# Designs tried in a protein design chat: VH-VL binders against Glutathione S-transferase TCHQD (TCHQD). Part 12

Target 1, 266 residues: Glutathione S-transferase TCHQD (TCHQD), of Arabidopsis thaliana (Mouse-ear cress) (o80662)
Amino acid sequence: MQLYHHPYSIDSQRVRLALEEKGIDYTSYHVNPITGKHMDPSFFRMNPNAKLPVFRNGSHIILDTIEIIEYLERIAEVSSGIEDATFNREVVEWMRKIREWESKLFTLAHIPDNRRLYVSKFLRMVVIARMAESPDLASAYHRKLREAYDTEDKLKDPGALRRSKDHLLRLLDEVETKLEGTTYLAGNEFSMADVMLIPVLARLSLLDLEEEYISSRKNLAEYWALVRRRPSYKKVIGRYFNGWRKYATLVKTWMFVRVRSLLRKY
Key: E = the ipSAE of ESMFold2; O = the ipSAE of OpenDDE; V2 = 0.75 times the mean of E and O plus 0.25 times the DockQ between their complexes.

## First folded at step 4 (VH-VL)

Design f1a (from f1 with light chain S30R S91D; framework fv_lutikizumab; at its last look DockQ between E and O 0.01; V2 from the best seeds 0.00; counts 0 for: pae E 14.7 > 2, placed apart)
Fold by ESMFold2-Fast, scan of step 4:
Structure f1a (fold): chain C 266 residues (1-266), chain A 122 residues (1-122), chain B 107 residues (1-107)
Amino acid sequence: as target 1 above (266 residues)
Amino acid sequence: EVQLVESGGGVVQPGRSLRLSCSASGFTFSDYYMSWVRQAPGKGLEWVAYISSSGSTIYYPDSVKGRFTISRDNSKNTLFLQMDSLRPEDTGVYFCARDYEYDSSGWYFDLWGQGTPVTVSS
Amino acid sequence: DIQMTQSPSSLSASVGDRVTITCRASQSIRSYLTWYQQTPGKAPKLLIYAASSLQSGVPSRFSGSGSGTDYTFTISSLQPEDIATYYCQQDYSTPYTFGQGTKLQIT
């Protein structure tokens, strides 16, 4: 099994947490979307949405995060001969509810405008260069270019960010209420619902918003401390969020983008 | 002064019960996960239990699960370990320890009490 | 459970000597390893965390290194006050497990 992913991609983290919790080994392929590697023709042909992750098992390619997790449940069930009682209706309903909050606009709104616009311009130039190199994919690249401009327009809309914040607040309030009675999101056993939520909390931590969104909710704060004790968290997320390391990665990426842009090499 | 002070140790016969206490001072007790760690005479350290800051999440290794109960009273800054069905192999010094989170994923014991001795013998 | 094995179980050294203790995990613990010092009759004291990070207030002669399953603890120039038993502990997975300890004596 192969996984195309990046350590800072929320959906990549979800699939990697599921793989670790189920003890399923896989071959790792890093694809950095900030440097435009997700727009490379070889990757783009596997996933024209240019989103991470991409899961592959032989000829079987799965692009949807929840669909990948459902597939992993089936694999684990077949190999062990035992049906996982924790993968039930409540778990699936939480997974879908959490997936409804889209992190992209929220994340971009918390990045300084000058850096965000510079990276955005660089990525648009990468798309244009790839369109010229691969005429068979030109239509799909054109769609990605249009989506990039649409994202910029949404970032100029104060109402769009407020709606995203309100959606997140409602989601976290519902989680806080559930955690009053249970250790994990769907009960007292860790489940795939927790796999979906953990990367959201990690994103808030990465953006230095932990105090505002997590620490202000007693049960959620305790839950966050608990899930960070899991080996899966330490392997998938924790190792990349160590103090200076998260800022070093951003500096390296910024320098790469700036050098390439100055040299006009896309 | 930041400190942990254990009490309640003693000599007890196999099959009996003993309750250990740990009084915390000098820090916000209710913000920390807490653990119990024991050490048999002349032997190494063995982790026994942890409890979350609110008391709702608890973990025990198989060696004590079903016999020991960890609990806390945040209003009194006190951690407890109720030990039932004691066995000779439970003999040792019991340390109260504070779980400190580092690098958003690791946990170590940064503050320890002096330990309270427990002897299980006939 | 993750098994932690220390080597050697005991050693003797002279003041000023370089002392090295090793710790091996039964599986990768990804640098989630701490080192503690315990003097007789006292509680353990944290020296090093995350395999190589020195705890505030601990002398610079103490250091740690390693990754995966193999870790080392070093005292660059042994001092009389360093006579103690040293323990490694993994915090990668519950239950947390300690090595059996290395008793250090001064010759």
Scores: ipSAE 0.313, ipTM 0.735, lowest interface PAE 5.0, mean pLDDT 88
Fold by ESMFold2, look of step 5:
Structure f1a (fold): chain C 266 residues (1-266), chain A 122 residues (1-122), chain B 107 residues (1-107)
Amino acid sequence: as target 1 above (266 residues)
Amino acid sequence: EVQLVESGGGVVQPGRSLRLSCSASGFTFSDYYMSWVRQAPGKGLEWVAYISSSGSTIYYPDSVKGRFTISRDNSKNTLFLQMDSLRPEDTGVYFCARDYEYDSSGWYFDLWGQGTPVTVSS
Amino acid sequence: DIQMTQSPSSLSASVGDRVTITCRASQSIRSYLTWYQQTPGKAPKLLIYAASSLQSGVPSRFSGSGSGTDYTFTISSLQPEDIATYYCQQDYSTPYTFGQGTKLQIT
């Protein structure tokens, strides 16, 4: 089983948490979307949307996070003969509700403008170069270029940014209420609903927004402390959030982007 | 008809308590986050608390955390601020303000009460 | 805390003048900036939200602009009823902080 992912991608973290909680072995391939490597033609042919993560098991290529997790449930059931009692309709509904929050726009809105614009320009140049190099994929690359401009337009629209923030606040309020009666999101046992939520909270921590969104909610704050103790969290997220690894990743990524931009070698 | 009306302000000694109320009318109170904002005499505005539409989420700045308690009763369309361990620097006019609607766009204080004065002095 | 630095602290202008007030945030607030008008003895009144969006019922002579850390509030043609103190506020992150205010007077 192969997973193409990045340690800071929310959906990548979701799938990796599911894999670790189920004890499923996989081969990890890092693909850094800030450096544009998710746009390389070989990866793009496998994944025309250039989205992370990409899960592969033999000829099965699965791109959707919830579909990947459902596939993992089915594999685990077949291999063990034991159905996971915590994977039910409430869990799936929570997973879909949490996925609906547009994390990309929220994240980009909290990145310093000068760095965001520099990276955005770099990535658009990468797409243009790949379109010229691979005419058979040109229509798909053109779609990605249009998406990049649409995202920049949304970042300039205060209404779009406010709707993303409002959506998150409503989601976290609903989670806060649910956690009054249960230890975990979908009950008193850890479930795939929690693997969908934890990376959202980790993103808020990464953006230095815990006080406003997490600490202000008593039950959510207790939940956040609880789930960070899990071995799966420490391996998938906590390992990459320590200052040394975070700093090293940031420096390597920025150096790559800056060197390629200076050389115009996209 | 759409209005917020504060009450419960007064003159108290340091270390004492006051309970402020804010009565809402003319809109669906339970759809909105609510805030308290204060203004010291001759000074600017300071936000002091918010509470979510359901009452499940509450935030205080450090200046009042642990001393003030915001609450609401959606069945009575009323917002409360319990102010304990009052200090002279808490002196000012206290406004209740309507924050954003849970299912609509935007955060801003589009409706304010006229304020209730609080004086903390010996 | 995000500090909001508003300038000037006071301002005098004549009817018909263009008036500009500046608000600077200690970090980027992504256009989560609101302008309020407070007449003496009254509660604040919302004028501008989202840095540049005019609240319903507010005259078109009021406008806002800016991005990142630097924002401006403009009255294109000052009217006698515009005598007030004006406050900017960020609602990007808690605590939601206000500028110190600008007292506007008509000469």
Scores: ipSAE 0.000, ipTM 0.451, lowest interface PAE 14.7, mean pLDDT 84
Fold by OpenDDE, look of step 5:
Structure f1a (fold): chain C 266 residues (1-266), chain A 122 residues (1-122), chain B 107 residues (1-107)
Amino acid sequence: as target 1 above (266 residues)
Amino acid sequence: EVQLVESGGGVVQPGRSLRLSCSASGFTFSDYYMSWVRQAPGKGLEWVAYISSSGSTIYYPDSVKGRFTISRDNSKNTLFLQMDSLRPEDTGVYFCARDYEYDSSGWYFDLWGQGTPVTVSS
Amino acid sequence: DIQMTQSPSSLSASVGDRVTITCRASQSIRSYLTWYQQTPGKAPKLLIYAASSLQSGVPSRFSGSGSGTDYTFTISSLQPEDIATYYCQQDYSTPYTFGQGTKLQIT
């Protein structure tokens, strides 16, 4: 089993958390979307949407995060001979609900404009370069280019930004209410619903928004403290966010992008 | 002054019960996970239990699970350890400790009480 | 459970000496390791956390290093007040576990 992912990708974190919680071994491949590696023709052919993560088991490829998690659940059940009661209707409902919030716009809105625009331009140039190199994929690359421009337009729309924020607030309020009666999101046992939520909270922390969005909610704050004690979190997310390491990958990525831009090597 | 003060230790016979208390002062008690750690005479340290800020999450090692109960009263800034079915191997000094978070994922004990002695003997 | 093994169990050194204590985990604990100092009759005191971070107020002669399963605690220049038992503790996973301790004496 292979996983193509990036440590800072929310959906990648979700899948990795699931893998760790289930004790499933996999081969890890890092694909940095900021450097444009996900636009490489070989990867892009496999994944025209150019979204992470990509899960592969032999000839079977899964691109959807929830589908990957469901697949992993089935693998775990077959291996253990035990039906996992944690993947029930309520868990699925929470997984879907949490997925409805798209973190991309929210995240980008909290990145300084100069850096954001620089990376955006770089990625557009990468796409254009790949389009020229692989004419057979030109249509799909063009779609990605259009999406990039659309994202920029949305970032200029205060209404769109507000809607994204409001959606997050509603989600967190609902989570807060749920956690008043249960230790975890879908009950007193850790489930894949938590796997979906934890990376959202981690992103908020990464953006230095923990006080505003997490600490301000009593139950959520306690929940956040609890889930960070899990080995899966420490392995998947914590090791990248601890202390000075929090910025190490970002700085490295930034420098790489700048050098490539200066050299016009896309 | 930030401090923890344990009480309730004593000498008991095997099979009996004892309740320890830990009084916290100088900090917002309700914001912290709390733990009990014990030390047998002339031996090392052994973690006994932790409890979350609200008391909703509790964890025990197998050595005390089913016999010990950790609880807290945030209104009184007090941590408790109910010890039932005590055994000679439970003999030692019991410390209450404050759990502190570091680097957004790690935890250590940054504040300790002076400890209260517990002796289980026939 | 993760087992923590300290070495040595006891150590005698002279004032001014460099002292080294090792701690080995039964599995990788990814630097989630804390060092405590305990003087006789007192509670443990936090010295080093995250394997190498010095707690505020702790003298600079104390240091920690290591990764994975192997960790080292060092006193660069032993002082009389350093007579104590030292413990490593992993906070990677529950149950939290301590090393057996290292009793340090001055010759």
Scores: ipSAE 0.587, ipTM 0.855, lowest interface PAE 1.2, mean pLDDT 94
ESMFold2 (binder alone), look of step 5: mean pLDDT 91; pTM 0.908

Design f1d (from f1 with heavy chain S104Y, light chain S30K S93D; framework fv_lutikizumab)
Fold by ESMFold2-Fast, scan of step 4:
Structure f1d (fold): chain C 266 residues (1-266), chain A 122 residues (1-122), chain B 107 residues (1-107)
Amino acid sequence: as target 1 above (266 residues)
Amino acid sequence: EVQLVESGGGVVQPGRSLRLSCSASGFTFSDYYMSWVRQAPGKGLEWVAYISSSGSTIYYPDSVKGRFTISRDNSKNTLFLQMDSLRPEDTGVYFCARDYEYDYSGWYFDLWGQGTPVTVSS
Amino acid sequence: DIQMTQSPSSLSASVGDRVTITCRASQSIKSYLTWYQQTPGKAPKLLIYAASSLQSGVPSRFSGSGSGTDYTFTISSLQPEDIATYYCQQSYDTPYTFGQGTKLQIT
């Protein structure tokens, strides 16, 4: 089994947490979307949406995060010889509800404009360079270029950000209510519903929004402290984003983009 | 000065109830998860329950689930264990323990009370 | 539940000896392993956490190592005050489980 992923990707974190919790080994391939590696022709042919993660098992390629997790549940089920009770109706409902909140616009809105625009310009130059290098993929790359401009337009729309924030607040309020009576999202046992939520909380922590969104909710704050104790969290997220390490990781990525942009290499 | 002191233990008949208390001093009690751990005479340690810092997250192993209730009063720096439907196999010394977190990589008990004896006997 | 098995259940050693106790988990606990010392009639005392980290104030003759399912606790040079029962504990998953204990005696 192979996984194309990156530590910054929320959906990558979800799949990696599922793999760690299930004890499933895989071959790791890092694809940094900030440096444009997801636009490389070989990766782009495999996933023309250019999104992470991409899961492979032999000839089987799965691109949707929930479909990957469902596949892993079935593998674990066969391996243990017992049907997994964690994959039930409430778990599936939470997974789909959490997936409905899109993190991209929210994340980008909390990055300083000067840095965001610099990275945005760099990524557009990468797309243009790949389009020139692979004429057979020109139409697909042109679509990605249009999407980049559409994203910039949405970032200038205060209504779009407000709707994203309202969606997140409603989601976290539902989570807070559920956690009044249970240890985890779908009951007193850890499940794939928690796997879907943990990266959302980690993203809020990374953006220094923990006080506003997590600490203000007593049950969610305790839940966040509890799930950060899990070994899967430490390996997938904690090692990259605990304390000062989050700044070091961001600085290294920024420096790479700045150097390549200065050298006009795309 | 940093200490946990248990009380409430005693001799009780099977089927009866007993309430244990643990008084914390010398640290900010409301910042810590707390646990109860018991030890039967001449036997090893057995974890009985934990409760989160705010009191909202609680866990029991199957051996006591439905019979024991852990609770806390942060304003009084006190942890409780309500033990109902007591059985002879619940006999032992009950320790109050503080859960300490190390770099989000695990919990361990860094502070223990002296223990309070509970004997369930006819 | 995760089962913790200690070996040996008891051992006798002389002052100055190197003493080794092992702890085996029924599944990987990824170094979420703690060692405690208990003298008769007293509460357990934390010695080692996260498999290999020495608790502040604990003598350097105590050490821990291991990963996955297999963990080792060592006393490099046994002292008379080290006579006690030693317990390992996993905190990887609930319920938290302890080993059965290793009773250390002096010969």
Scores: ipSAE 0.000, ipTM 0.434, lowest interface PAE 13.5, mean pLDDT 84

Design f1e (from f1 with heavy chain T57Y S104K, light chain S91E T94R; framework fv_lutikizumab)
Fold by ESMFold2-Fast, scan of step 4:
Structure f1e (fold): chain C 266 residues (1-266), chain A 122 residues (1-122), chain B 107 residues (1-107)
Amino acid sequence: as target 1 above (266 residues)
Amino acid sequence: EVQLVESGGGVVQPGRSLRLSCSASGFTFSDYYMSWVRQAPGKGLEWVAYISSSGSYIYYPDSVKGRFTISRDNSKNTLFLQMDSLRPEDTGVYFCARDYEYDKSGWYFDLWGQGTPVTVSS
Amino acid sequence: DIQMTQSPSSLSASVGDRVTITCRASQSISSYLTWYQQTPGKAPKLLIYAASSLQSGVPSRFSGSGSGTDYTFTISSLQPEDIATYYCQQEYSRPYTFGQGTKLQIT
């Protein structure tokens, strides 16, 4: 099994948490979207949406996060001798509900405009260079270029950000209510629903928003403290979000973007 | 000023029960996970239980699971350990400890009580 | 369960000596390792957390290093008040486990 991912990708973290919780080994391939590696033709042909993660097992390629997790659940159950393994209905409902909140706009809105715009311009130049180098993929790259401009337009729309924040608040309020009666999202046992939520809380923590979104909710705050004690969290997220290590990766990434931009090598 | 004080230790026969208490002062007790750690005579430290800030999330190692119960009363700033079906191997000094989170995923015991001795002998 | 093995189990050294204690985990613990000092008859005291971070108020002669499965605790210049038993502890996985301890004596 192969996983194409990046430590700062929420969906990548979800799949990696599932893999760790299930004890499934895989071959890791890092694809840094900030440096434009997800636009490389070889990766782009595998996933023309250029999104992470990408899961591969032989000739089978799965691009949707929930589909990957369902596949992993099936594999884990089969290896334990269980033929017909299915998620509990509540687990599936939580997974889909959590996935409906898209983190990209929210995340980008909390990054300083000058740095975000610099990276955005660099990525657009990468896409333009790839269109010139791979005419067979020009149509798909044109779509990615239009999506980049659409994202900038949404970031200029206060209503879009407000709707994203409102969606998150409603989601966290539902989580808070559920946690009044249970240890985890779908009951008293850890499930894939928790796997979907944990990276959302980690993103809020990374953006220094714990007080506003997590600490203000008693049950959610205790849940967050509890799930951070899991070995899977420590390996998948904790290792990369600890102190200076998160800044080291960001500095190296920004230097790469700056050097390539100055040299006009895309 | 900031301190934890254990009490309730003593000498007890195998199969009997004992309840330990830990009184916290000088900090907001309700903000912290709390643990019990024990130490057998002349031996090393062994973690016994933790309890979340609200009391909802609890964990025990297999050595005490089903026999020990950790609980807390945040209104009284007190942590408890109810020890049932005591065995000679439960003999030791029992420490109350505060779990301090230093990072998004890391923690350690930054504050310890002086310990209360428990002897289980026949 | 993760097993923590300390070496040596006991150590005799002179004032001013450099003292080194090692701690090995049965599996990688990603630097989620803490060092405690326990003087006879007293509670343990936190010295180092996250493998290498010195706790506030702890003398700079104490240091920690390591990663993965292998960790080291060092006292650069032993002082009389350092006579104690030292313990490592992993916080990576439940149940949380301690090393067996290293008893330090002064000659």
Scores: ipSAE 0.007, ipTM 0.497, lowest interface PAE 11.2, mean pLDDT 85

